# Ledger of designs, part 10: VHH binders against Uncharacterized protein MJ0119

Target 1, 224 residues: Uncharacterized protein MJ0119, of Methanocaldococcus jannaschii (q57583)
Amino acid sequence: MDSWNMKGSKMVDVNEITKYLPGFNCGACGYKRCDLFAEALLNKDVKLEDCPFLLRERFKENYEKLKEILKIKGKIKKEEKYIGVIDGYEADFLLKPLPNECSCRETLLIMDKKELKVGDYIRYRPLGCPIPHFAKIIDEYHGFYIIHVVGPSHRITGEKIEYKDVGIAIVVAFEGIVEGKVPEVGKTVKFIPKHCMMQKVHSGVVVQVEGKRVYIEGIDLKVF

## First folded at step 3 (VHH)

Design b11 (from a2 with D105E; framework vhh_etentamig_d1)
Fold by ESMFold2-Fast, scan of step 3:
Structure b11 (fold): chain B 224 residues (1-224), chain A 123 residues (1-123)
Amino acid sequence: as target 1 above (224 residues)
Amino acid sequence: EVQLLESGGGLVQPGGSLRLSCAASGFTFSRYAMSWVRQAPGKGPEWVSGISTSGGSTYYADSVKGRFTISRDNSKNTLYLQMNSLRAEDTAVYYCAKSEYMFYETPGLYEYRGQGTLVTVSS
């Protein structure tokens, strides 16, 4: 399938791009569906490398064909600057929620002895942040809780939800989609979680990268 | 060392149901995200579903969403796939897959898969 623009240049159809994409609809590129990623590629909103599978051996021919179809040369964009609102520090990138999720994923170490389970709603104060957070527990791993920051949802949906107050919690990791230059595994990075109410710059070590999806463990990098 | 053993496949009529199981050994099952992947004859592998380490997060390919349910029992080191409203297009060998990395249920990204179990949807 092809088409023409008003100046007579041949245009590429979305279906011509989509057929060479993995078809997993996994969201790691920042889009819920591969056909939406194909539209974004045609609009020059994203890079082929944002798909974690196109650089794999099994997809190298797809990657080369897509470069040919899109007429991609080794061009790089000038990166935007990301500045924290409260302290004025510069971040390497913004961290956005995974597609269709309401916040970046946070991994919490909760010190309170309350019984908690996946599906519970909690109220906590992150250590180092003066603002209470409201969250839903979406997973648990050997005492760590993975959450979405939801805010007080009764103000948004009118739904009556019980929030278990767990006091202070330590945020030990973040997971989300990079807006900006994607870092390499093992690198120490500065980033702003999009859902952060104070828009502060956080630091951490990149543990895993899948396209634009990253998992970052928060550490204190300053020793005095 | 890693071993994954699938079971529960068979012949079923369109609209029927099957429950697949995967018994895992040789690694700490509760520390890894798991997936189901299928491969129809003459086709490449298709990711079907993924589940987080605790079972709290599940993901499904659009082709099976609303019909299939992935679950796990970490005390038994077992992964399950409940398949309802089966279609002829679901005919494939189904593989249990261990994710390459902890905490991720990433489609198509796995380091080991089992021997597979054949599901045939036919009248």
Scores: ipSAE 0.011, ipTM 0.438, lowest interface PAE 9.5, mean pLDDT 79

Design b12 (from a2 with E111D; framework vhh_etentamig_d1)
Fold by ESMFold2-Fast, scan of step 3:
Structure b12 (fold): chain B 224 residues (1-224), chain A 123 residues (1-123)
Amino acid sequence: as target 1 above (224 residues)
Amino acid sequence: EVQLLESGGGLVQPGGSLRLSCAASGFTFSRYAMSWVRQAPGKGPEWVSGISTSGGSTYYADSVKGRFTISRDNSKNTLYLQMNSLRAEDTAVYYCAKSEYMFYDTPGLYDYRGQGTLVTVSS
């Protein structure tokens, strides 16, 4: 397809962009397919650096060709503000679910000694939140449980869901897709998990970044 | 040394099934997310499916969702791809891929793949 760029001065085909993208359809840029990311690039909705592969040495030539095709210049875009509903604090970005997932991933430290396995549904109250959460355990890592928040009345077709009550859990990490400015590894950030019922600003340290996909650990509440 | 050895490819008719296997060695298999990536003749590589370290999370490209199932057996250091309802467009060399060293699982991102196994879907 031909498209006008935002300056209206040149038409560029989506396929002309897509052929220089990695083609892995991995979702780390926030789009489930590389051709959808190419379309977003033409619409100036995203930046090349949102693709984790284009910043690697192997793709340096692809990155330079894409910059040339898109005629990227140093024009500044106005940043959007994200304000917490409950506390009124400003966040650096929103954290969205990974493509096709129902919530951002939370990593939980569960103090209860019940036997838990991947696939179990749990009820927990996050430390620091007055609202009970309902979740499905999707993975386990070194004694931590990784979950999706599924909501209180969730049902599986043809089945009744039994939730194991684990009491208080400490949310030690979040993972998802950044909406806004992507942070650097090691930075302390403020963010709003999109699935958060209170839309409260959270804080954490960025441990991993791959395109727009970030992993944010813990919270040092003493960071000024 | 890291080694990934794919097997199970072959010629099948449209609508048929195949199960691919990948035997991993030279690293602690249970610590890494794994993926399947395919490359059709004359095309670039396409990420097909990914699986977390424990097998609790699985991911699929839209083109194969509902037809392919990824699984792993950490006790045997083996990755699997069950392919059902195969179509002519599934014809490709299928590669087993190890995740890059990362704290979290990253579907579709990898620093090594094996030799590949050819899947041909035709009459």
Scores: ipSAE 0.012, ipTM 0.430, lowest interface PAE 7.6, mean pLDDT 80

Design b14 (from a2 with T106S P107S L109Y Y110F E111D; framework vhh_etentamig_d1)
Fold by ESMFold2-Fast, scan of step 3:
Structure b14 (fold): chain B 224 residues (1-224), chain A 123 residues (1-123)
Amino acid sequence: as target 1 above (224 residues)
Amino acid sequence: EVQLLESGGGLVQPGGSLRLSCAASGFTFSRYAMSWVRQAPGKGPEWVSGISTSGGSTYYADSVKGRFTISRDNSKNTLYLQMNSLRAEDTAVYYCAKSEYMFYDSSGYFDYRGQGTLVTVSS
């Protein structure tokens, strides 16, 4: 019945999927390489719509071909439940770091007028969190600082690290890869950043979605 | 208002290198993610590479990964693309593009922002 098994009993392999993927290795689907995403598609761990390029006009034919090929493999796996450790609330999804990054990206509003630049290490306490955080500034955007949380222990590099204390900072946004149900732009969501020290459910408004990569704004909103 | 002026293209033999530049004006360059997009003769546009506002994050199409390096100099309002190990299939007009967000182009389609610069890799 299945025309693909006429090729010597083999159903579908990673190469048959990969040739129809964009090949950009951009990480937006949650995988650092397109062939790894192809493997995940065959294992029913992800869906085609997790790749933002397949939804663009130029790739419409590729998207349709991939849908036909993947019908042989059936439906995607069910999502797991995500429960906050401290408060017991159920989150809509886990927010994971971008591929090859050590933490989710956090956008900080820093009120301290200390001179800061990309590459600096900082110590701050997020407003609403009792635990000091240690972070590296990786980018800046319209007066905000984008950071990676490096935690209480980072890999020993043989270098002395000076942390600039900036006091209390407001975490205004999170960016990362969704594990679970991908939200729509404009929705208020509950999520757990994978490397959150408190493992607490956070809430925010989804501002941007590209595949599984999301940008979420807001400190704490009451979600019902 | 927004102006992007690409330069640095030319004729090069396979295995050679070129460095492209994009001079930006009419907006606060340091606050926008930037991309390179190319269009080969007779084909549609293809996204090549993207860079965050500070240069701290870079993104590459699989076809150029390991061979091309995107960079920026915010003090000079200039975007660069260092192209090494050039192949015949890299022959295209290369365009500079601006994004509104910290992600590479969030618009969902390829959009040209300048006249482009022609790169011809001849065998």
Scores: ipSAE 0.000, ipTM 0.317, lowest interface PAE 11.3, mean pLDDT 76

Design b15 (from a2 with M102W T106S P107S L109Y Y110F E111D; framework vhh_etentamig_d1)
Fold by ESMFold2-Fast, scan of step 3:
Structure b15 (fold): chain B 224 residues (1-224), chain A 123 residues (1-123)
Amino acid sequence: as target 1 above (224 residues)
Amino acid sequence: EVQLLESGGGLVQPGGSLRLSCAASGFTFSRYAMSWVRQAPGKGPEWVSGISTSGGSTYYADSVKGRFTISRDNSKNTLYLQMNSLRAEDTAVYYCAKSEYWFYDSSGYFDYRGQGTLVTVSS
């Protein structure tokens, strides 16, 4: 449950703003749902005028109310914060999966000399984590493997899946959607991947930003 | 390549009904919210109705609420608009529109294909 390590009541603030939005989930503002647009407004990623319906006469009162709410939140509300469960360290944001994906994307450096290909299922232990992970390789480039953490699905469905044990792997990058304030390229950030079983704070350097989608490079070693 | 093909328009008398269809191809239809947008002669485009990816949530402009019903069939990649109690002011070309995913580009505007389908409400 990601809400258990959250401070600042971001979900409540999103709901407070969303109730004054048109509720059409039409995508015209660049987000497929109004609650995602509300999150973007709180993160200052977008402006109210990016919703074409708020500028219509019907929504005049909604627009004025939203301007007031956002002005107040900018003055007295403290920034949303996320706290790691095990170590108690504060993160800048929570990193969630890309739409329709089962986990954040991880880029692995695997030291094992076993032959691997896209589509393979692997078992690995991330350096710095005592818990083994089960993953599917979804891409490869220059010796790095991009994976989704899938868990042992054969225990749920009865489907027979063979996991190749690759031992310890170094997680060199994460990709996902920011829940919280979107960072700038080049910034060193602290974040919690939603799929992390220990819900520990990770660190890295932001290499690419596209709206709320970020690519972060670093190592899976925890900095305390 | 994304393609949207509208059909079902025509001449109808005030108080009548029409059912519009939109055949979608070139993308995973079930992953996108869809809308109907209309443009009356000499006016700008007006958003009419929207539907969520699953069809579980529907949205309507005040001018059509209670008269129009949007629906979709994800197994057939088809969007529908049932139009009842039609009025002269509903006369317009009706366009099927796909919402853009935020991670592809930042346009945020509807993607139109073809000329739409003309609905004329006249006695």
Scores: ipSAE 0.000, ipTM 0.113, lowest interface PAE 18.7, mean pLDDT 75

Design b16 (from a2 with M102L T106S P107S L109R E111D; framework vhh_etentamig_d1)
Fold by ESMFold2-Fast, scan of step 3:
Parts: structure tokens; C-alpha cells; sequence
Structure b16 (fold): chain B 224 residues (1-224), chain A 123 residues (1-123)
């Protein structure tokens, strides 16, 4: 009896949506399978624009068809609030690390004159944060350093890591996976980096979006 | 300092297969979307395939979809193109390309391209 099986109806809806998705076995939107992304769309956890390929010319008809289907089936709206612990301000979303990474990526402007290279471990204090951070340099871009925040008290024994103390650094960008409503390019947003020890709300401008992955440029917390 | 070194090209019969590799260095490979671009004799460059930073999303030109598979191994800083059911029209120099932006876009823009590897499909 199909009318007594709500799970079967949900699977039919998921399959109905999945057939119009690009089918690239994606990870860009934060979901490794298109059927998982379809389920998230039905649950209002994500939007169609979180799949970057649906916005390409090739998939224009797929996008319009999916928009029509979701207009009918996706009437439920999920409300989640991300509240900064110290300040009590509300963020638009939580920013999570990229898959298999230990923290969101931070782009730093380092004022110290030390010679630094990719692979170096550093100790810095972000401007506007009283807590020193320990990080590994993973990339360099025109004098800026992209880092992962790492803790010295990880699950290893005999921590033989030399941290170069660079003093105060300005965090000029964040990159990560959105948990919550994905923003549009050019929009000013409020967000909490998951790795932030103080769980403070940060603000910035969205520069790039690929599915749930975003690159945000900006300066610490500003509320209007 | 960015370097892209392609390999795996050669002479192959129609219907045959080749696997191209691209060894990347001088940048954090896992942070950039990558592409394969080809240029046939006497023609302009044609974008062939693109792959997201994680390898979770792939994109293909209509001329190669279903025959070519792009993949990457971020632990080895290597990009691959598996080419199956090759046709005479696939004869070209194949270039590995680093995307201009952190994310792949459909314009096929790149800020660095390697030296290329020649693929010749002929009996």
C-alpha cells in the first residue's frame, strides 16, 4: 500500500529531483552524491544555486524544471539560528572547514618581517582576538598567507613542531563550507567560523561561491 | 614558479584509449580548480574538461562527454584525463590549465597553462 508508506513517497520525490541534477558525483556543494543534495533541497537545507553547474548554460532547462518542482513540493521552511556566544549577535550561517581539513582557510596579512614559506608552522594573534592561534601555512598569494588553524594539543605524542611567532596578523579572508543558507556573490554576510574559539560573529563580503563553498573577504564583526 | 608538466600523449588508433597526467607544482594544487584544454592543428584552443578543487564536481565539453573522464589526486598534486573511444577529431596538443579563480567557472578561463602533450589518433 503506497499511501501507508511515507518513506516510499519521499524516495520518489528525491528521485524526481535527482534526475534533473548534473550527476557529476559532486562534492562542490558539500554533498558527495546528487541524491543527498536532492534530499537537502526538499528539506530546505540548501538552494538550487548551491549547485554551481545548474547555473551554467548547459543546465538552464534543468534549473527551471527543478525550480518548478521545488516550488510545489518544498513548502516547509527550516529556521536555524547561529548565535555568537560572547556578543549574542545572530549570524546568517556557520562556516565549516572544507572536507578533510582541520579548519576553515584563513587568508592572513602578516606584518612581521620573518621569511615564511608554504609548510611553515606559525603562531599569531588575529587582530581583534585576545587568543593566540597556531597555524600551518598551506598557500601564498601575492604576499598574503593562507593557513589552517591547528592546535598544539592534537592527538599526537611528542609535538616536535617549531612555530614561528609572527605576532599580530590581520585576517583578510575566510574560505569554507556554509552550514545554513548559502549567500550570493557580492552580498555582505555575518558568519561564525567553526574553528573560532570565542564563537564570535564575523562579517564580510562574499567574493566567490561554488555550491556550499564560499570565499569571504572582510573585517571582523560589524553590525548596523 | 607555477609549473604544470603534462605526459601520456602519443599515437593511438581510432577507438583506442590514453591516460594523460599533469604534475603540478609551485602552488597549493588542492585550492584551485583545474582544466584540460586542447588545440588541434590550425584551430584555436578548445576547453575539454574541468574539475572542482575537491574533485567532487566535473564538467565536460559536449564533444567528449561520455568518452573522457577527468580526475585529480590532491595528495600527489596530479591531474588526470582518461580518454576512451578516441576519434581522429581528438587529435590535438592537450594542455593542463590552472583556473584563474579559486573555483571553476564555465568560461574556461585559466591563468597558467603547461607546455602540452601531443595526442595523435590515426591508424
Amino acid sequence: as target 1 above (224 residues)
Amino acid sequence: EVQLLESGGGLVQPGGSLRLSCAASGFTFSRYAMSWVRQAPGKGPEWVSGISTSGGSTYYADSVKGRFTISRDNSKNTLYLQMNSLRAEDTAVYYCAKSEYLFYDSSGRYDYRGQGTLVTVSS
Scores: ipSAE 0.000, ipTM 0.206, lowest interface PAE 14.7, mean pLDDT 76

Design b17 (framework vhh_etentamig_d1)
Fold by ESMFold2-Fast, scan of step 3:
Structure b17 (fold): chain B 224 residues (1-224), chain A 121 residues (1-121)
Amino acid sequence: as target 1 above (224 residues)
Amino acid sequence: EVQLLESGGGLVQPGGSLRLSCAASGFTFSRYAMSWVRQAPGKGPEWVSGISTSGGSTYYADSVKGRFTISRDNSKNTLYLQMNSLRAEDTAVYYCAKSEYMFYDSGFDYRGQGTLVTVSS
């Protein structure tokens, strides 16, 4: 089959499944968005029961419909390629969070002169990304801020978190665990951060490798 | 009559640990998902953690993930929250909640009076 045609069909299937999911994008199933969970279901990486809402009486009809759809489409084998959902480009690997962390670590260059400290919540738009991000500062290094992307917590937990708006920030590095082929230090790579809301292919240069843990520097979301 | 009775709160130093318990009665405990929700002085309620009916699935707010562990004993109708590496910002009244959903939903059914956790030196 034509790889471009296969990619288009897979995205249509993801959308068909996503419409029957609860739509909370709460991360409970291990994925930040319901459409990512839908993709994982198609790849047979997860089961429907991993969504805690689908087994409730309110969603019983959705659960049965999803079982029917996946019985037909579940013949799709797990892909060897990591493919961006929005752009359809291929990545070398998926970058997952470090154990027990909610997202990959991003290192930000923030130009706004607002006073920031570890523990602060921020709202930023990455340069080259149209989507605002919501994050918690977890560390600081020589004027760079290391963050976890946490999403808009009021919709998730009901808490009133004050996000400091820092405008546009440059993402200068990612750190996480490789799923796929571990790259060599110095290599330019294409990767998808698991927490990326657009599931877009990112690029960078591998600076450090420790087992499957990698630190990648790059300031663009470009695909080669 | 649904009753939830929280216990185990107290004063603890930063970095310390506490184990909270919630004794449930008046409903079939094993058929409901359970949650812990906290409320700090002057702030709104924050969902902390949720657990499935069997205990096979657990969920945590990012603020506590890796530090807190939720568990349940259906034979004793008891819900637990093991809290490690406590921080000053964990200071709150902790409530046991019965709900159809384990996430933010304005319909969390608070039946307990709560247990106060104070993290300070």
Scores: ipSAE 0.000, ipTM 0.078, lowest interface PAE 22.1, mean pLDDT 75

Design b18 (framework vhh_etentamig_d1)
Fold by ESMFold2-Fast, scan of step 3:
Structure b18 (fold): chain B 224 residues (1-224), chain A 122 residues (1-122)
Amino acid sequence: as target 1 above (224 residues)
Amino acid sequence: EVQLLESGGGLVQPGGSLRLSCAASGFTFSRYAMSWVRQAPGKGPEWVSGISTSGGSTYYADSVKGRFTISRDNSKNTLYLQMNSLRAEDTAVYYCAKSEYMFYDTGRFDYRGQGTLVTVSS
């Protein structure tokens, strides 16, 4: 029936779903509050797997209950095709930035011996990409640098930023939110980082999955 | 064995400040992301803040952003939460949490401490 589509009925349904969500209001699912994520679930805009905590052992009963409720309320969104703009290859999914971030996270191996710290802006060319990238270092992890690609935004805004040129860097990992079919840990996948200026199909091995948030490692493109 | 020991909780008036500490032992503290999670009376747990292994990235729930500051001292194996402009709604048991996952900014954790009570009233 149509009762769930009325504001009062929809609010009751949102509250019913929200009570089974973790309640952390952390934004990891792409929404600032768990009740907004519940509303998006009812509208079929997102999947349960978009909440990283629901796939945890502790929340497995919550996940099963929410899966049952949503199975009654909605149809699965149509599968989208993700085609590389330059090469025409089909990717398994599009990789989007984490909520409120300007790009997917890239993990870089930088061989240049310049002194770098979190908060620095750098200019680099990814190995295998003909285009220089402009980035901000947001973290350091076991000698690797985690960055956000900030160009071309800084060029559009006219912001004056001093960039440290680090030359060629090896992109060893990507992190972001999957749009499309969520991969399994250990699988080799093809994906398009949304921030990629060339919209080229990349490949890698999935090493961690939480909902639709994935961490992918690899520097080699394999076609088979 | 892994141990997390929270301290610094207490009774404060609205608008006041508290600094929580978490002493970590039994693992290589500098290699793990850390989080603060709270649970108010009669409510489910709420992730409050997270910090990367290096301390270079910090993340906050919208409810505390601009008021709370997470930090860590890897040389002392200690995690901190500076809480300013406290509200009655901040009343909760605050837990220090450890994560072995690569996603170090959402507060996903595999171990949690015993907690420290923060009461904000009159």
Scores: ipSAE 0.006, ipTM 0.332, lowest interface PAE 9.8, mean pLDDT 77

Design b19 (framework vhh_etentamig_d1)
Fold by ESMFold2-Fast, scan of step 3:
Structure b19 (fold): chain B 224 residues (1-224), chain A 125 residues (1-125)
Amino acid sequence: as target 1 above (224 residues)
Amino acid sequence: EVQLLESGGGLVQPGGSLRLSCAASGFTFSRYAMSWVRQAPGKGPEWVSGISTSGGSTYYADSVKGRFTISRDNSKNTLYLQMNSLRAEDTAVYYCAKSEYMFYDTPGRDYFDYRGQGTLVTVSS
């Protein structure tokens, strides 16, 4: 929890609500932890009934107490607007890094046939971005590589990190923390990755949601 | 509360087979990649095998590749490890492990946040 930044009075309200939640931290309500669900309830991003355990007989008293607390403390969330710097388009939300991470996670399709391992540093240019990126590989699945962007194209002369140049890579997915209204699974969204040097609006389909944490896949969709 | 309950361990002769099971509760099992991790006496933990959320992709340590098969039944919230051609060096406590990240299909050694209680596998005689 150290990396989850909350203000004093908001933290007290979150803790008050969390005490009456089941405490399983099971993700059944769409949130990894009950305290994240509590914050979402206060922000009116979710409904109390989204926690399936609160609807059970065992938690009847908890459900009634939470209903009462939220009637008093539930605040109207103001709609936030995020505008892309380069093209001026409006995004639904800002996508921030996971706690204690240096960038949002990107999933890359790399066509270069270099042998790559978790822990390797790479240089790539995302398809559709004019700026070279420098990244560290943190995971792999189905031939895709998951990376952290560790810096822009500018580096200090004398840098000792060896980067494997993989050329152009296609960014097929993003993972991060939503700042703004959390989207539902299956929704097409517009978002700005916080680490994006151009602060450009990206689009994709929400594939997975766990609290404020989302996994978004790029997709070519056209409406005629 | 996340709970992982391993079973199926025991004493087996070299060349024998065992099937381990892990019953999962307290989280949406079908949304998490799962792993088996083992710890031999006097040694650190070793990642053995991993499986994607759907079961469509499986991964194995070189030491067990071709001998072990990982599988899952999302309708039963159960993870399995079929161990064939067992060797003395497979002797260890075997742990079921939940991926830390719901979004990953490749459960690497560094990406799980919860382990079960373990089940002992002894290969001897």
Scores: ipSAE 0.000, ipTM 0.117, lowest interface PAE 16.9, mean pLDDT 74

Design b20 (from a2 with S99G E100R L109E E111D; framework vhh_etentamig_d1)
Fold by ESMFold2-Fast, scan of step 3:
Structure b20 (fold): chain B 224 residues (1-224), chain A 123 residues (1-123)
Amino acid sequence: as target 1 above (224 residues)
Amino acid sequence: EVQLLESGGGLVQPGGSLRLSCAASGFTFSRYAMSWVRQAPGKGPEWVSGISTSGGSTYYADSVKGRFTISRDNSKNTLYLQMNSLRAEDTAVYYCAKGRYMFYDTPGEYDYRGQGTLVTVSS
């Protein structure tokens, strides 16, 4: 199982770490597969606590075993500063897409009474943003629409896409993977959605945290 | 108080169909992923199907793919499982299961099950 390098130091391979991980490949840690998370652990890019399942009763023994295996691997790399390009404000973290998704999830309140369904492509202007956005509806609940921002292109994978213009929409929530310090539920945070074309600092209240996956609800709180 | 009340089980011949329903209360149904889990006599629980918060994404175990259809009606707080082409191996108690986390979907991760409804497939 173990190997030694030419200087006599013990090497731990990715498989030794992966076998103790939950195996859900769920993406909550920020990696689409558990073996990729294991590689990141060995490279000191993440911590064990970034996997939400390792802290549960079922995986308590796995967590302790992984702590012992990784004990000598030392500290996580120091986090970089995240600065808004247009406004110059510092954010607490960068919000990245969920694994295999093209953008962070946005939850929209759309005032236009146009009939919309999951799978539709829309054109909207977020309230407070001067630029039109292009998106695909991926989910819906209570009349809110969850979308992926697909950019300003009218051709995706070579096909012409027709966008339904819904006018102004209010972005009421963001969901994604934190790059940086993971916030606590209830905290007001500043963040930059990776897909934001202007790379502006956004603010909101953290409603849910699951490993590095966070759900943030926003209003104009004027907190920065 | 979270409550999940299953119905629609019964005796059916091989090749037949049944539709199961689950009435949910005590939580914001539309914000949780839901699952169906079954347990055959003498066996452990088996995850059968899952559905996202809106119903836009559905997931199936290989054993039921193409035969079962999961759906939900968030206005009625109700989860459904349409079961077609039933086989003797589908005989089990079927449980409606609530996803553990608000706004979070993952197949098989649930924190509450109902009392179950028995489905018997025999000739």
Scores: ipSAE 0.000, ipTM 0.228, lowest interface PAE 13.1, mean pLDDT 78

Design b21 (from a2 with S99E E100P L109R E111D; framework vhh_etentamig_d1)
Fold by ESMFold2-Fast, scan of step 3:
Structure b21 (fold): chain B 224 residues (1-224), chain A 123 residues (1-123)
Amino acid sequence: as target 1 above (224 residues)
Amino acid sequence: EVQLLESGGGLVQPGGSLRLSCAASGFTFSRYAMSWVRQAPGKGPEWVSGISTSGGSTYYADSVKGRFTISRDNSKNTLYLQMNSLRAEDTAVYYCAKEPYMFYDTPGRYDYRGQGTLVTVSS
């Protein structure tokens, strides 16, 4: 609902920035069109200095105006915080699902010795989380299981799903798309997985970065 | 954006040779194990060969072992497949494929593959 209003606001912001860009659509900034560069500037994916024409005397006034516009937008976004609902701790970013996926990917070390295969539905309690999780195994890797958290869908949709209870599992990694500032490999970060029912701040070490897609390892749920 | 661009395919007679190349961009090529995967007409994809991040370890499907050689040049972000003693059953589109995880050095899985290059072995 009201998705039109949200789309209209974003378009107005893109148009406001685009009118001050040189309009050459030359790709020197890494983008084929100036409106795509404007969108990337609003998302903080690029810098104004990545457009070589904005540093020319002819565009000096445009450069100053764009700095002012982005400074205002930057202050609004800098004041926007990712706060854990229960604990009140601040996270560095929100971790969203990969495109077309229902949750972030979790990598589990399962302590139970049941035979499991890709496609199985499981019930587990993450170590350090008081509530049971319901998941589908989507992959297997060196004895670890990669899963999507699907929730107790049979209660919501009426679907009959057989869940294998595996007891306690250790979540050893998360994978998803960063909403916020993308971290560097090797950094310890605080994040909220979008699918987390408690919206609790998690911590881990960034092991892999591919654009906005990150792989984060942690041995348990930690809040600092 | 991850990009893998294959080249070197074509028509070759049985017993002939071809060398495939794959130009990689949009990721740190030297940190990922790589594979070649093929898909013959009307069949599912078949893993053919894989190589570790350094090129120090190579792996082959039994169907190609002794005939194909996988190699890489990390300074050029390029993967190669030297195919010798080609057979009619080697006819397929050949895809360059990237391992999903930077620190997993045994190839065999992929999260991205290129557009492919067609190899036809026929008299």
Scores: ipSAE 0.000, ipTM 0.306, lowest interface PAE 12.0, mean pLDDT 79

